# Miniprotein binders against q9bqp7, part 92

Target 1, 240 residues: q9bqp7
Amino acid sequence: VPQNWFPIFNPERSDKPNASDPSVPLKIPLQRNVIPSVTRVLQQTMTKQQVFLLERWKQRMILELGEDGFKEYTSNVFLQGKRFHEALESILSPQETLKERDENLLKSGYIESVQHILKDVSGVRALESAVQHETLNYIGLLDCVAEYQGKLCVIDWKTSEKPKPFIQSTFDNPLQVVAYMGAMNHDTNYSFQVQCGLIVVAYKDGSPAHPHFMDAELCSQYWTKWLLRLEEYTEKKKNQ

## First folded at step 9 (miniprotein)

Design Hd55
Fold by ESMFold2-Fast, scan of step 9:
Structure Hd55 (fold): chain B 240 residues (1-240), chain A 91 residues (1-91)
Amino acid sequence: as target 1 above (240 residues)
Amino acid sequence: SAEEKFAEIIEELAKVIDEYLETGDPDLLEKIEELFKEALEIAKELGNERLIELAKLALMQFKDAVETGDPDLMREVLYLLEFAVEEAQEK
């Protein structure tokens, strides 16, 4: 991947609905070519501070729960995250089956947690959909693109057992969102412009989810940081 | 037949991963790594460079997901496995 700067927004595109836009949310399958994903780039370029804080949290949890208890905790985080994303895709999709919705809703405090956020979400344009940046050569799988309080956003749903858990890497969530945004804005499978982001942290006990809205200016600031992480990843791979 | 064997192993791998997510059983982690290793050996025997790269990437992301507890990495592993099955069946 070249180390050239590239803009996050595409001046050829608009965030307004077009009559030619699909009536059903897009769900583009992940590309068949193996190129780095957003999550892979971020994982491989974690700062020493992020690594230290993650290991410190891990050791505290092991001390509290035991090694087997920590593994059960971690697998449960994966399972609940998977169920939460499946439930949200079902809720936001017009093609949902009643049986699937009922089953998912019965099993999650996370869905209770996001109810007040969901009432402000409308105009869904993409769900569990692949994005590719054709020039910067990276891919991603985004959760949702929809209007939040009237603004078109890349929305990223996060589950949390505790407020601000280090294991979910809250430090990199804004980078993940803007990386998806920049890719979508330059991906020929999509026709619209996204300029805002939303990170929603949902809680297992049903406590109200925390929405973290990112306006265009904030997205531009994080985009520069994402480009630096992508550059770091590319250099690391060339040196191996 | 070798392409079908690859697809069968990847499907078994996805099922074992689902069981691991449901149970948290650490013994399943060893089985998952062994299934990834078997998939890589078959991909190498097929001489298919894309399958080799997909299998390696999926294994590396699986290990990173387990190490960090990052559910997004784990969801990407499952998508990579679906792509590996599709790629194996295209010839």
Scores: ipSAE 0.262, ipTM 0.665, lowest interface PAE 3.6, mean pLDDT 80

Design Hd56
Fold by ESMFold2-Fast, scan of step 9:
Structure Hd56 (fold): chain B 240 residues (1-240), chain A 91 residues (1-91)
Amino acid sequence: as target 1 above (240 residues)
Amino acid sequence: SAEEKFAEIIEELAKVLDEYLETGDPELLKKIEELFKEALEIAKELGNERLIELAKLALMQFKDAVETGDPDLMREVLYLLEFAVEEAQEK
């Protein structure tokens, strides 16, 4: 159990749209100083199992590709991830005109992969937006907040080469989502409540993306685990 | 000015990082790390504590992204670089 428990949901907030909600998706810029990000906390507090699996995957990749080949592979993963998120932001933003969209950015197997998921996405409230938990002192950059099949969700877009996504992203994706959710629910830049999460794993070959929906109960369970990771990070920093 | 030098180094860093993403050239990784260190020294000359911390955190996160292959860490590095210039302009 975390020593400094804090609730994920804010009892003063509603997930229903109201007159004070902005008509365009929010995009709060990521400003960082000494406050750690969600991704930093998770990377610095990986479990022994996660470290072992990451190291094993890395050794296999280097054996097959060579050290330079591995670096080329990872740079391509970074590039594809960046392009995929830029394309999704463009597609989901009602503010952008057709003239402003990059046609080449919209042409990828990953975008084809998520088409059936996008059909069920509406009511976008935030895109590529920074969140900060003032009380717990962490920040994050979330991908999207929108309704998925009528439920307001923090949506996290992931890319994967078939058959599997990266080890770290696989293990910590739910923690990342709930960390963003808890921060947003207590961030004064936002006025609404998010109680659900959605992890969408898109495939390079255009195969249908896999949606992993997280209801409020599941989010609460992962929130406890996130608080433990945050506590571990804080203790490690204190003991340095 | 030191502010102009900082902006120039950050712009060069962003360009080299973008080239690394396109090519995967491991030689560029060393150049990126050197540019981060140069940015940190300029931030120290400016005496801007916020820029110093941003440069340190961005470098550490860049190293972690390369070590783990985590695209989320790398995307954060890219965002931090965008905001480093804004911080220089505000101070």
Scores: ipSAE 0.463, ipTM 0.788, lowest interface PAE 2.3, mean pLDDT 82

Design Hd57
Fold by ESMFold2-Fast, scan of step 9:
Structure Hd57 (fold): chain B 240 residues (1-240), chain A 91 residues (1-91)
Amino acid sequence: as target 1 above (240 residues)
Amino acid sequence: SAEEKFAEIIEELLKVIDEYLETGDPELLKKIEELFKEALEIAKELGNERLIELAKLALMQFKDAVETGDPDLMREVLYLLEFAVEEAQEK
């Protein structure tokens, strides 16, 4: 797909706050039909190298843990991710209040890991919010849109446990971020422009999270790769 | 109503998925698949094309998530199911 036909940025939008901006973070609910999601497109179009590495890792884990042990391990990965995202939404949204049980999630190692990143996050504009690209016909559920060190970013929160699971690798995370960014910039439910991305990898032991900042140029480079993955997905579905 | 039954089955499905996430019990995966199939049958009985599509998509993505261990796919499944409950409860 030629990038110049489908630009990531919308020249009609500004990243600066204006009078029409909502005072609370947007949370557009995810709704579905046959439109593919970013996560599904990426999963269905993994590179041969990604498939090989994933299958090799999976077989080694099964040999070590057994079939049932592998399922238990992956359920723990799901649980960690879900709770981390719930805690972050609560921390970043003034409208969110956690019950006492959920308040304990705020004391997890993952939350301690991201404290130094959170100090640089402000001006939250969207949380756990659905995006749809009007022209390219894909949807996504983004984690957060906020200013990081003064720049408006699509922020994607990731968890990692030592040894770091392959499944939480940042292999496609840049593509995920730019796909959300391009969708939001062309979604009529939103009025602002996002030009930067941030992938934050948090650690269970509380070690400082690693921020991977993506400036506008880097986002444009990954956008071209995302368009190729989306084209591959569309071709695969028509031919199956 | 059939819409209420659909919502009840999806809510049970969400509860069993949460239990699977908490415990890692692989036996729960069989119950989860059964609940997905039950929800799909109710959606077909309702003749609601949107609910049918949502149930099918959620089941496919749930299977993909479990197969790959991808937490983003699993979180999307949970959101799809929550949306399905809301959709069924609308007039």
Scores: ipSAE 0.315, ipTM 0.737, lowest interface PAE 3.1, mean pLDDT 82

Design Hd58
Fold by ESMFold2-Fast, scan of step 9:
Parts: structure tokens; C-alpha cells; sequence
Structure Hd58 (fold): chain B 240 residues (1-240), chain A 91 residues (1-91)
């Protein structure tokens, strides 16, 4: 479908605070209608190159670690990612109360990695919050909406064992960010406009995280690509 | 009730997934898939289309997460299961 029928930004909305905005970050549960998620759409429409690279990586890991070792490795990646996001939600939420387990979650290389980014984050408006595009029928669970260096952003926190200094090395992450942005801008549960994105790649060894800022123009460019991926997903599902 | 059985099986499923994340035990993957199938059958017995579709979506995303190693997909699965428990308890 043409981008001009489904713009990423909503002209009826502003990114500036208004008096009716809640004082605490929003955390909207998933809509009662079950529809495809952003991450599923992206996974099901991977390019041939992405599929090839994933398969090569998987085969190499299995050869090195064995089937059981590979599963242990991937489960550890899942656990580290879960703990990292739990720690960030705790740090950024004014309603969280620290417990011994929460204190332990705050002590990781990944959290150390993002400290310099966090000092520039303020005005948190949403944390671990569901978004749904009312017309395009997809959902997502975004990590964070907050001001980064004065700009309201959809912020996506990523963990990596290897440095990713350039945005091009993050595969579909820009598409994920703009998909959440477009959904939020047209979701009746939200009243504000987000026009910028931020992908933060944190490192296990505590080395400084790499922020990949996406201005409104870049977001618009990736939105066009996201719409093509969504169309591809819809076509594949229709033909099954 | 069937609603209580559904909530119980989903809670067990979330627990087994958490155990899998902690241990990496491949035998737990088989148990997780069987629990998803059982949850889907209970949802069908309830005649609740939302729970049926949610259980299907969660299973598909769980499989995708395991295949790709994508922690965002796994977080989405856990969130969907939390929602399913809330929906079942609200009747």
C-alpha cells in the first residue's frame, strides 16, 4: 500500500508535553484483538541474505558447541536480554521500588555500558508498552519512549557481544523502531507524536554503548521499507 | 473450571520457559511445545476465539524466537502469556 495513504507521522499530534499528559510512564497491555507483531512480520520476511547469514551462524555454533550447547547459549542470550530490559525499566520508572534482586539486576556490564546514554535520557512517557496500528493491523511491544538529548524518541535497547558502531550493522532494528513509531502515532491509547528513533547497542564487557539516532527524515525513509515488509508478510499469509 | 485450567497451564508454561532460559535444557523445549498444545485445546474447549488466536500466536513466536535466538521475540512470548492469564481470569 502507498506510503501517502499511511503516513508515519500524525499531523493532529505534537511531541510537546500538554497538561493532560500522565505524570507516570504509560504501560499499555496488549490489545484484546490478537494480530501479528512487528517482530514476527520482520522474522517472516527476512531477505535471502539475512536468512543465509542466520543459517550459517546457527550451523557454525552447533558445530562448535553441539546441539545442547547451542541451546544453552541461546537460552543464556534470552536470559541476559530479559534481565537487561528489566533493569532498564526499573531504572527509568519512578514507581519501581528496589529490592535485593532488583539491585543485583542493576550490576551488569550491559548496564555499565549504557550509563553515558542514560544521563541524556529524560521525560519518560512509555515503558514496555504495547502499540497497535489502528489501520494497518499490527502490534508491537516497545521498550521506551523518552527524550534523548531533548528529542522525543522511540528507544530500542539491544545487547551485543561484538561492537556495532554503524546503524547498517543492526539488520532490521531501524524497521522495528519506525514500525513502533508509526503504530504509536496512530494508536488511540497515546496522545503525543514521536518523530525520532534511537537504537542503543550495549556491550557485555561494559564498553560504551553505541547510540544510533534516527531523525524524522531517516525515520520516514525506513517507514517506506517497513510498509513493503508488511505488504510482503500480508501476501505470504494470503497465499498460504 | 476450564478458565481455571487454562490459567494453570499458562502459568506452568511460563514457569517452564523461565526454567529453559535459566538452564538451556533441550528436554524443556519438548515440554513447552506440549504445554502450548494443551493450552490451545483448552482455549478451543472454552470457545474463546481471542484465547485460541493468542495461544497460536505465542506458540509461533516461541518457535521463531528459538530458531533465531531473538530475545525480543522471547520477551513478546512471555508478555502474551501474561496477557492470556489475565484474560482467562477476567472470564
Amino acid sequence: as target 1 above (240 residues)
Amino acid sequence: SAEEKFAEIIEELAKVIDEYLETGDPELLKKIEELFKEALEIAKELGNERLIELAKLALMQFKDAVETGDPDLMRQVLYLLEFAVEEAQEK
Scores: ipSAE 0.122, ipTM 0.624, lowest interface PAE 5.4, mean pLDDT 80

Design Hd59
Fold by ESMFold2-Fast, scan of step 9:
Structure Hd59 (fold): chain B 240 residues (1-240), chain A 91 residues (1-91)
Amino acid sequence: as target 1 above (240 residues)
Amino acid sequence: SAEEKFAEIIEELAKVIDEYLETGDPELLKKIEELFKEALEIAKELGNERLIELAKLALMQFKDAVETGDPDIMREVLYLLEFAVEEAQEK
């Protein structure tokens, strides 16, 4: 797919606040038909190396925990992720001030991990909101769009038990972020332009989260790679 | 009605998935798959292409989430089920 035919940024849009911009963060519901989500495209187009590493990790965990123990561990990962995102939506949403003051939300390891990042987050424009790329035919559910250190970002919140100090250690997360960004920039439900991304990796033990900021140039580089993954998915679907 | 039955099955699905997330009981996975298949059959009997697509996608993504351990895919499944209930209840 030619990159210049499908740009990540929309030149018709601005990232500056307008009178038309909502004062309350947008939360467009996820509407589904038979079009792929970002996470499905990425899962279905994993490289041979990614598949090998996933299967190797799974086999090792099953050896240590047993089959049932692995299922219990996996369910706990899902639960922690769900609770973390629910807490962040509550903290960043102006309508949930009572939950925002809940000491348990503020004291959880993952929430403690992101406190220094949250201090730099303001101007929230979207939370847990659906995006669709009209021409490229994919959808996604993004976590957050807000200003981080004064720059409007698509922000993706991740939990991890192991340190992820470099963006390269986050695997497909940069692709996920730019896919959401490109979709939002071309989705008629939104009126603003996002040019930056932020991946925040929170830690269970409360260690300081690692922010991976992606400027416009880096986002453009990952957009190129996302378009290749989307093309691969489309090709595989035709051959099924 | 059949639409009410579809909503009831999806609500039961969401509840059983939540139980699986909290307990990690692998026996719940069998019940979850059965409920997905029941929802799909009801959607087919209704002839509602929208609900058929939603049920099919949710099942496929649920299986992907369990296979990969990817919490983002699981979160999408949960939101998709909420949308399916809303669709079934809208007249």
Scores: ipSAE 0.316, ipTM 0.742, lowest interface PAE 3.4, mean pLDDT 82

Design Hd6
Fold by ESMFold2-Fast, scan of step 9:
Structure Hd6 (fold): chain B 240 residues (1-240), chain A 91 residues (1-91)
Amino acid sequence: as target 1 above (240 residues)
Amino acid sequence: SAEEKFAEIIEELAKVIDEYLETGDPELLKKIEELFKEALEIAKELGNERLIELVKLALMQFKDAVETGDPDLMREVLYLLEFAVEEAQEK
């Protein structure tokens, strides 16, 4: 059990919409702050197994593509991820923009991959929005908060290439989602409660994306593991 | 001024990172690392501890993103640089 345990859910909040809730999705900018982000905590506290598998994947990729080819591949992953998130934010925004009118923005295998998931997404409440846990002192940038099949979820969009998906897209995703959830549930910029998570893995070839739904019980289980990673990060910083 | 020079270097750094994301050119990684080092030296000269911390964090995250291929880490780097630019514009 973590030394500084704290609950993921806020008993003072409801997931039901209020008349005072904004009709436009929230987009809170990340604070100018040097406190740890979710992604940094997870990267700095990878398990020995995760480090081993990451190094093996990297070695195999470099063997196949060369050093320069590996860097090109990695930059392409970053670019495609950035464009995928930008396209999803545009699609899910209720306001029409010039980007939403651009047909070419929607021509992507990854966007094709998620079409069947998007038809079950509604009631968008936040997009590309910052969260901060004031008590536990961490920040994050979540992708989306919306109803998926009628349940309010923190939704995280991931890209994967077959045959070689990025190892990071499969390992700490549940921890990332619950970390955002716990922060949002205790962040004064938000008034609602999220109890469910959804990780959507989209494929470059347009194959149907895989949704990984996380109910409240599963979120609670991963929350305890996230708190342990956060504790480990704090201890490592004291020793550096 | 040193403040204006810092903002210019961070803006150039962000542009070079965007170019790297578009081209995959490994030569740009060397330029990016050099621009981070220049930004850090100017931040130290300005004596602004918040800028020093932001630049150090962004550099560490950039290196980690490149090593792991993690797009979430790279997204965070870009946001940290936006804050550094804004901070440098405030006297």
Scores: ipSAE 0.358, ipTM 0.736, lowest interface PAE 3.4, mean pLDDT 83

Design Hd60
Fold by ESMFold2-Fast, scan of step 9:
Structure Hd60 (fold): chain B 240 residues (1-240), chain A 91 residues (1-91)
Amino acid sequence: as target 1 above (240 residues)
Amino acid sequence: SAEEKFAEIIEELAKVIDEYLETGDPELLKKIEELFKEALEIAKELGNERLIELAKLALMQFKDAVETGDPDMMREVLYLLEFAVEEAQEK
């Protein structure tokens, strides 16, 4: 799939700040049918190496925790991820009532981990919001669109526990971010253009989160790889 | 109505998923799969192809989330269930 035919940035969109500030961040509801999601495409097109590493990790955990212990561990990972994102949405939302209702969500090590990142985040434009690429026909649910150190970014919040394998290029997080970015830039529910990405890896023990900033050039590089994964997904679906 | 039954089953499904997230009880995984299948049967009774596809997609993504341990996929499942309730209630 030639990147030149499906650019990540929309030439009809402004690359400058919107003059009109929205009163609240956008939260477009997830609307689905047979159109694949970003997470689905990436999961269905995992490389043999990614599958091997995942299976190896599972087997080690099962050996240490037992089958039931591993399931409890996995459910806790989901619970912490859910609470982390709910806390971030509360913190970044202008609605005081939401913060007051869920005070306990704010007391995690993950939230402590991201405090220094949050100091550099402003101008929130979208939270927990659905995006759809109208030409390439895929959808996603992005975490946040906001300015990070003055640059408008698609921001993706990740939780990590020891060890820290997800801070390296061995995962699909950059592809996830650029897929959301490309979709948003071509989604009529949004009027602005995003050219940068930010992956924030938060730690359970409260250690400072690692920000991975992606400029426009890096986003364009990963966009090409995302297009290949989307093409692979489409071919696999035809053969199933 | 069948639409109300679908919404009730999806709401129960979301509650059981929340309980699974809190407890890690393997028996809840069986109940979750049974509730997905029940929701799918109700969607078929409604003759609504969109609700049928939503129920199938949510089940498939739930299974993928559990297999991979991907919290983003699990959060997406919960949003899909919320959307399915709204669709059934013609909001």
Scores: ipSAE 0.458, ipTM 0.791, lowest interface PAE 2.2, mean pLDDT 82

Design Hd61
Fold by ESMFold2-Fast, scan of step 9:
Structure Hd61 (fold): chain B 240 residues (1-240), chain A 91 residues (1-91)
Amino acid sequence: as target 1 above (240 residues)
Amino acid sequence: SAEEKFKEIIEELAKVIDEYLETGDPELLKKILELFKEALEIAKELGNERLIELAKLALMQFKDAVETGDPDLMREVLYLLEFAVEEAQEK
């Protein structure tokens, strides 16, 4: 186990609910500055293999769809991702009601895909909320913090197009989750400790979503890898 | 004012991005890039380093999102544009 001067967990915090904790899920606005986001750090430090796989995938898609068809395809991916996250935030917000547009989204395959996961989700603490690691100088926008099967988790919702799977950054999803976790555990806007992660991959055809649970030990392992990516980003920025 | 112009351009940019997401019309990408360029030039005219950095970041992340198909990058762009409007108005 490598030595780490920057722990993912904050010894001054507890994962148990406190009577002083807000009853309504937190939604801290993302305040942008020169501090990089988790998504930016990961994109700028992709490995040579990740870059190669992305280019090969893009070439294959353009060959199948044409350049304009590829742009239409990516547009649809963005739209579905946006709508999926908006629907989930609506479903998980105890004081919100669905609008007609959101109700139509609840009939989508992606929402059907996650129904069995949602049955195990409770105690929502934060939704679409900004996190900042003051010492390590990075920010992020996390999807959800809630209890999954009784464990407080940073939950990240992903969509997958089964007919044309996108492989880019699949290995970075755990890094994204632990980066948000470490930031939240050291962010003064939050008072609780998160020690677990959950990546939920939803499918367009309504097939059951795949939950990837990450316990505290696994989160610690990925945290070490995230710190290396963050260091690489900082080094690259220094040399530009 | 120039700050009102910046706000109007960013609001139009967000609207055109929403149109692109809903229609998938690749012609809108050219318009989106031109609006980003206009927003950046207005920020430079204002001499506001904060707005310049925000406009640059949003443009770079928009380009990265389109190149990679990463919806998380695109969602972050939309939040950046909302923040840029707020920042310009000093609310």
Scores: ipSAE 0.518, ipTM 0.815, lowest interface PAE 2.2, mean pLDDT 83

Design Hd62
Fold by ESMFold2-Fast, scan of step 9:
Structure Hd62 (fold): chain B 240 residues (1-240), chain A 91 residues (1-91)
Amino acid sequence: as target 1 above (240 residues)
Amino acid sequence: SAEEKFAEIIEELAKVIDEYLETGDPELLKKIEELFKEALEIAKELGNERLIELAKLALMEFEDAVETGDPDLMREVLYFLEFAVEEAQEK
């Protein structure tokens, strides 16, 4: 159990639209606070098993591709991830800024992979938007908040070259999603309540993406684990 | 001005990082580090403590991303570059 527990959900908020809600999806820039991001907290508090698996994967890749080949491979992973997120923002944004700028972003295997998921996505409320938890002192950059099959979700888009049909295969992605959710539910830049998460794993070859839906109960379970990781990060920072 | 110089360095940093993403050229890593250090010195000249800390975090996240291959860390670095110039112009 975390030493300093804080609720993920805000009982003062509703998941229903309000008349005062913006007509366009929110895109809040970083709120200029000097505090750690969700991804940094998770990276700095990886379990011994996660560190072992990462090092094992890295060694195998270097054996297969060589040092230079490994660097080329990882840089391409970064590039494809960037393009994928830019394409999704364009597709889901009524402003269509990126769609007008680069047609090639819309014609990737990853975008083909998510087509069946996108059919069930509507009511977009935030895109590429910053969240901050003032009480717990962390920030994040979430991909999307929208209705998936009628449920308001924090949606996180992931790319993968290997199948990830089980949520356990996504490592810390559930923690990332609930960290964003908890921050948003208590961030004054947002007025709504999100209780569900969705991790979408898209594939380079266009194979159908795997959606991992997280209901309120599952989100609450991962929230407790996120609080433990955040406490571990805070303790490590004190010792530096 | 210091704000103009900062904008120029961030623009060059974004360009070099994009080139690194496209080529994977390890020679660009040293240049990226040098540009981050220049951005940090200009941030100090601007006296913007928030920008100084954010630049330090962005460099650390860039180094961690390259070491681990974590695209989420790289995305946060790219996010910093997108908004850093605007932050520098706000007092």
Scores: ipSAE 0.447, ipTM 0.768, lowest interface PAE 2.2, mean pLDDT 83

Design Hd7
Fold by ESMFold2-Fast, scan of step 9:
Structure Hd7 (fold): chain B 240 residues (1-240), chain A 91 residues (1-91)
Amino acid sequence: as target 1 above (240 residues)
Amino acid sequence: SAEEKFAEIIEELAKVIDEYLETGDPELLKKIEELFKEALEIAKELGNERLIELLKLALMQFKDAVETGDPDLMREVLYLLEFAVEEAQEK
């Protein structure tokens, strides 16, 4: 799919604040449809290398933890991820007072890990919000849209346990971010344009999170790769 | 009615998934799969095609999340179940 036919950026939109912007972050609910999501497209089109690395990681974890230990580990990963995202949504919501926040959420290792990143985040425009690319027919649920060091970004929060990072999430994180960005830039529920991405990898032990900033050029490069993954997904569905 | 039975099963499914996330008990995975299958059969009896497709998607992504350990897929499953509950109650 030629990138020129489906550009990531919308030339009719601006990334600058406007008087018509809502006073609170947008939280558009996921639409009632079965249009494929970004996460589904990426999971169903993993490369041979990604599949190999996932199998290798799984085998090593089972060898180390046992089968029951592996199941407990993955359940814990789900729970920690859910709680981390809930805490971040609470922290970044301008409607909440400090008194209304759960102080225990602010003390977690993952939240400690991102404190230095959060100091550079402002102008939150969307939190836990659905996006849809109406022309390309995919949907997604993005974590956050906010300014990071003065640049409006799609921000994706990831957790990683020491010493073991999440294999699946790290490989396709840039594709996930640009897929959300392209959808949002062409979604009538939003009026602004995002040209940058930020992937934040937080650590369970509170070690400083690693920010991975993606400028407009890098986002355009990953957008081309996302379009190829989306095309592969669509072709697989036609052949069922 | 089948509609009331469906709502009960979806509520139980959501509850058991929350319990699985909290406890990590692998025995709950079997119960979750059985509840998905029961919900799907009732959705077929109701003839609600949107609900059938939504449940199929949620079950498939639940299995993928468990198999891969991908927290993004699991979070998406939770959102899809919220839609299934809403859809079941709209009549």
Scores: ipSAE 0.380, ipTM 0.731, lowest interface PAE 2.9, mean pLDDT 82

Design Hd8
Fold by ESMFold2-Fast, scan of step 9:
Structure Hd8 (fold): chain B 240 residues (1-240), chain A 91 residues (1-91)
Amino acid sequence: as target 1 above (240 residues)
Amino acid sequence: SAEEKFAEIIEELAKVIDEYLETGDPELLKKIEELFKEALEIAKELGNERLIELIKLALMQFKDAVETGDPDLMREVLYLLEFAVEEAQEK
């Protein structure tokens, strides 16, 4: 059990959005950079196995593609991820003209891949929005908070190139989602409670995206693991 | 002004990062590091400690993103740079 245990869900908050919530999705800008981000904590506390597997994957890719080829591969992953998130934000935004422009300009196999998921997404509450856990002192930038099949979820959009997916994202995606959830549930900029998560893995070739739904019980289990990673990060920084 | 110079350097930095993402050209990595160093010097000239830490964090995350291939870290870098411009313009 982590030494600084704290609950993921806020008992003072409803799991149902209020009618008084903003009509447009929230987009809270990053207010400070002094405290660690979720992605920084996860990157700095990778297990020895994760580090070993990442290094093995990197060396294999460099042997296959060369140094320059590896950089081209990773830059392509970055570009596709960036464009995918920009397109999704536009599609889910209430501004019709931006949705139309981005769909026509940035439409890709990844967007085709998620169409069947988007049909089940409604009631968007936040897009590309900063969250902060004031008590546990961490921040994050979440992709989306919306109802998926009637349940309010923190939704995380991922891209994957079969057959060579990036292994780091595979291991820590659930931790990332629950870290954002716990932060939002205790962030004064938000008034509602989220108890479910959704990880959507979209494919470059337009193959149907895979949704990985996380119910409240599963979120609570991963929350404990996230707290241990946060504790490890804090101890590492204290000893530097 | 120093604020205008800062905005220009960050705009160039973001442009070079976008070019790197499109081409994968390793020569651009050196230019990106040089632009980060220029941005840090201007942030120090502006005397804004929050801005200094923001640029340092962006550079650290950029290096980690390149090393690991993690697109979420790269997205945070671009977000941090956007915020840094806003921070520099608000006194």
Scores: ipSAE 0.472, ipTM 0.781, lowest interface PAE 2.4, mean pLDDT 83

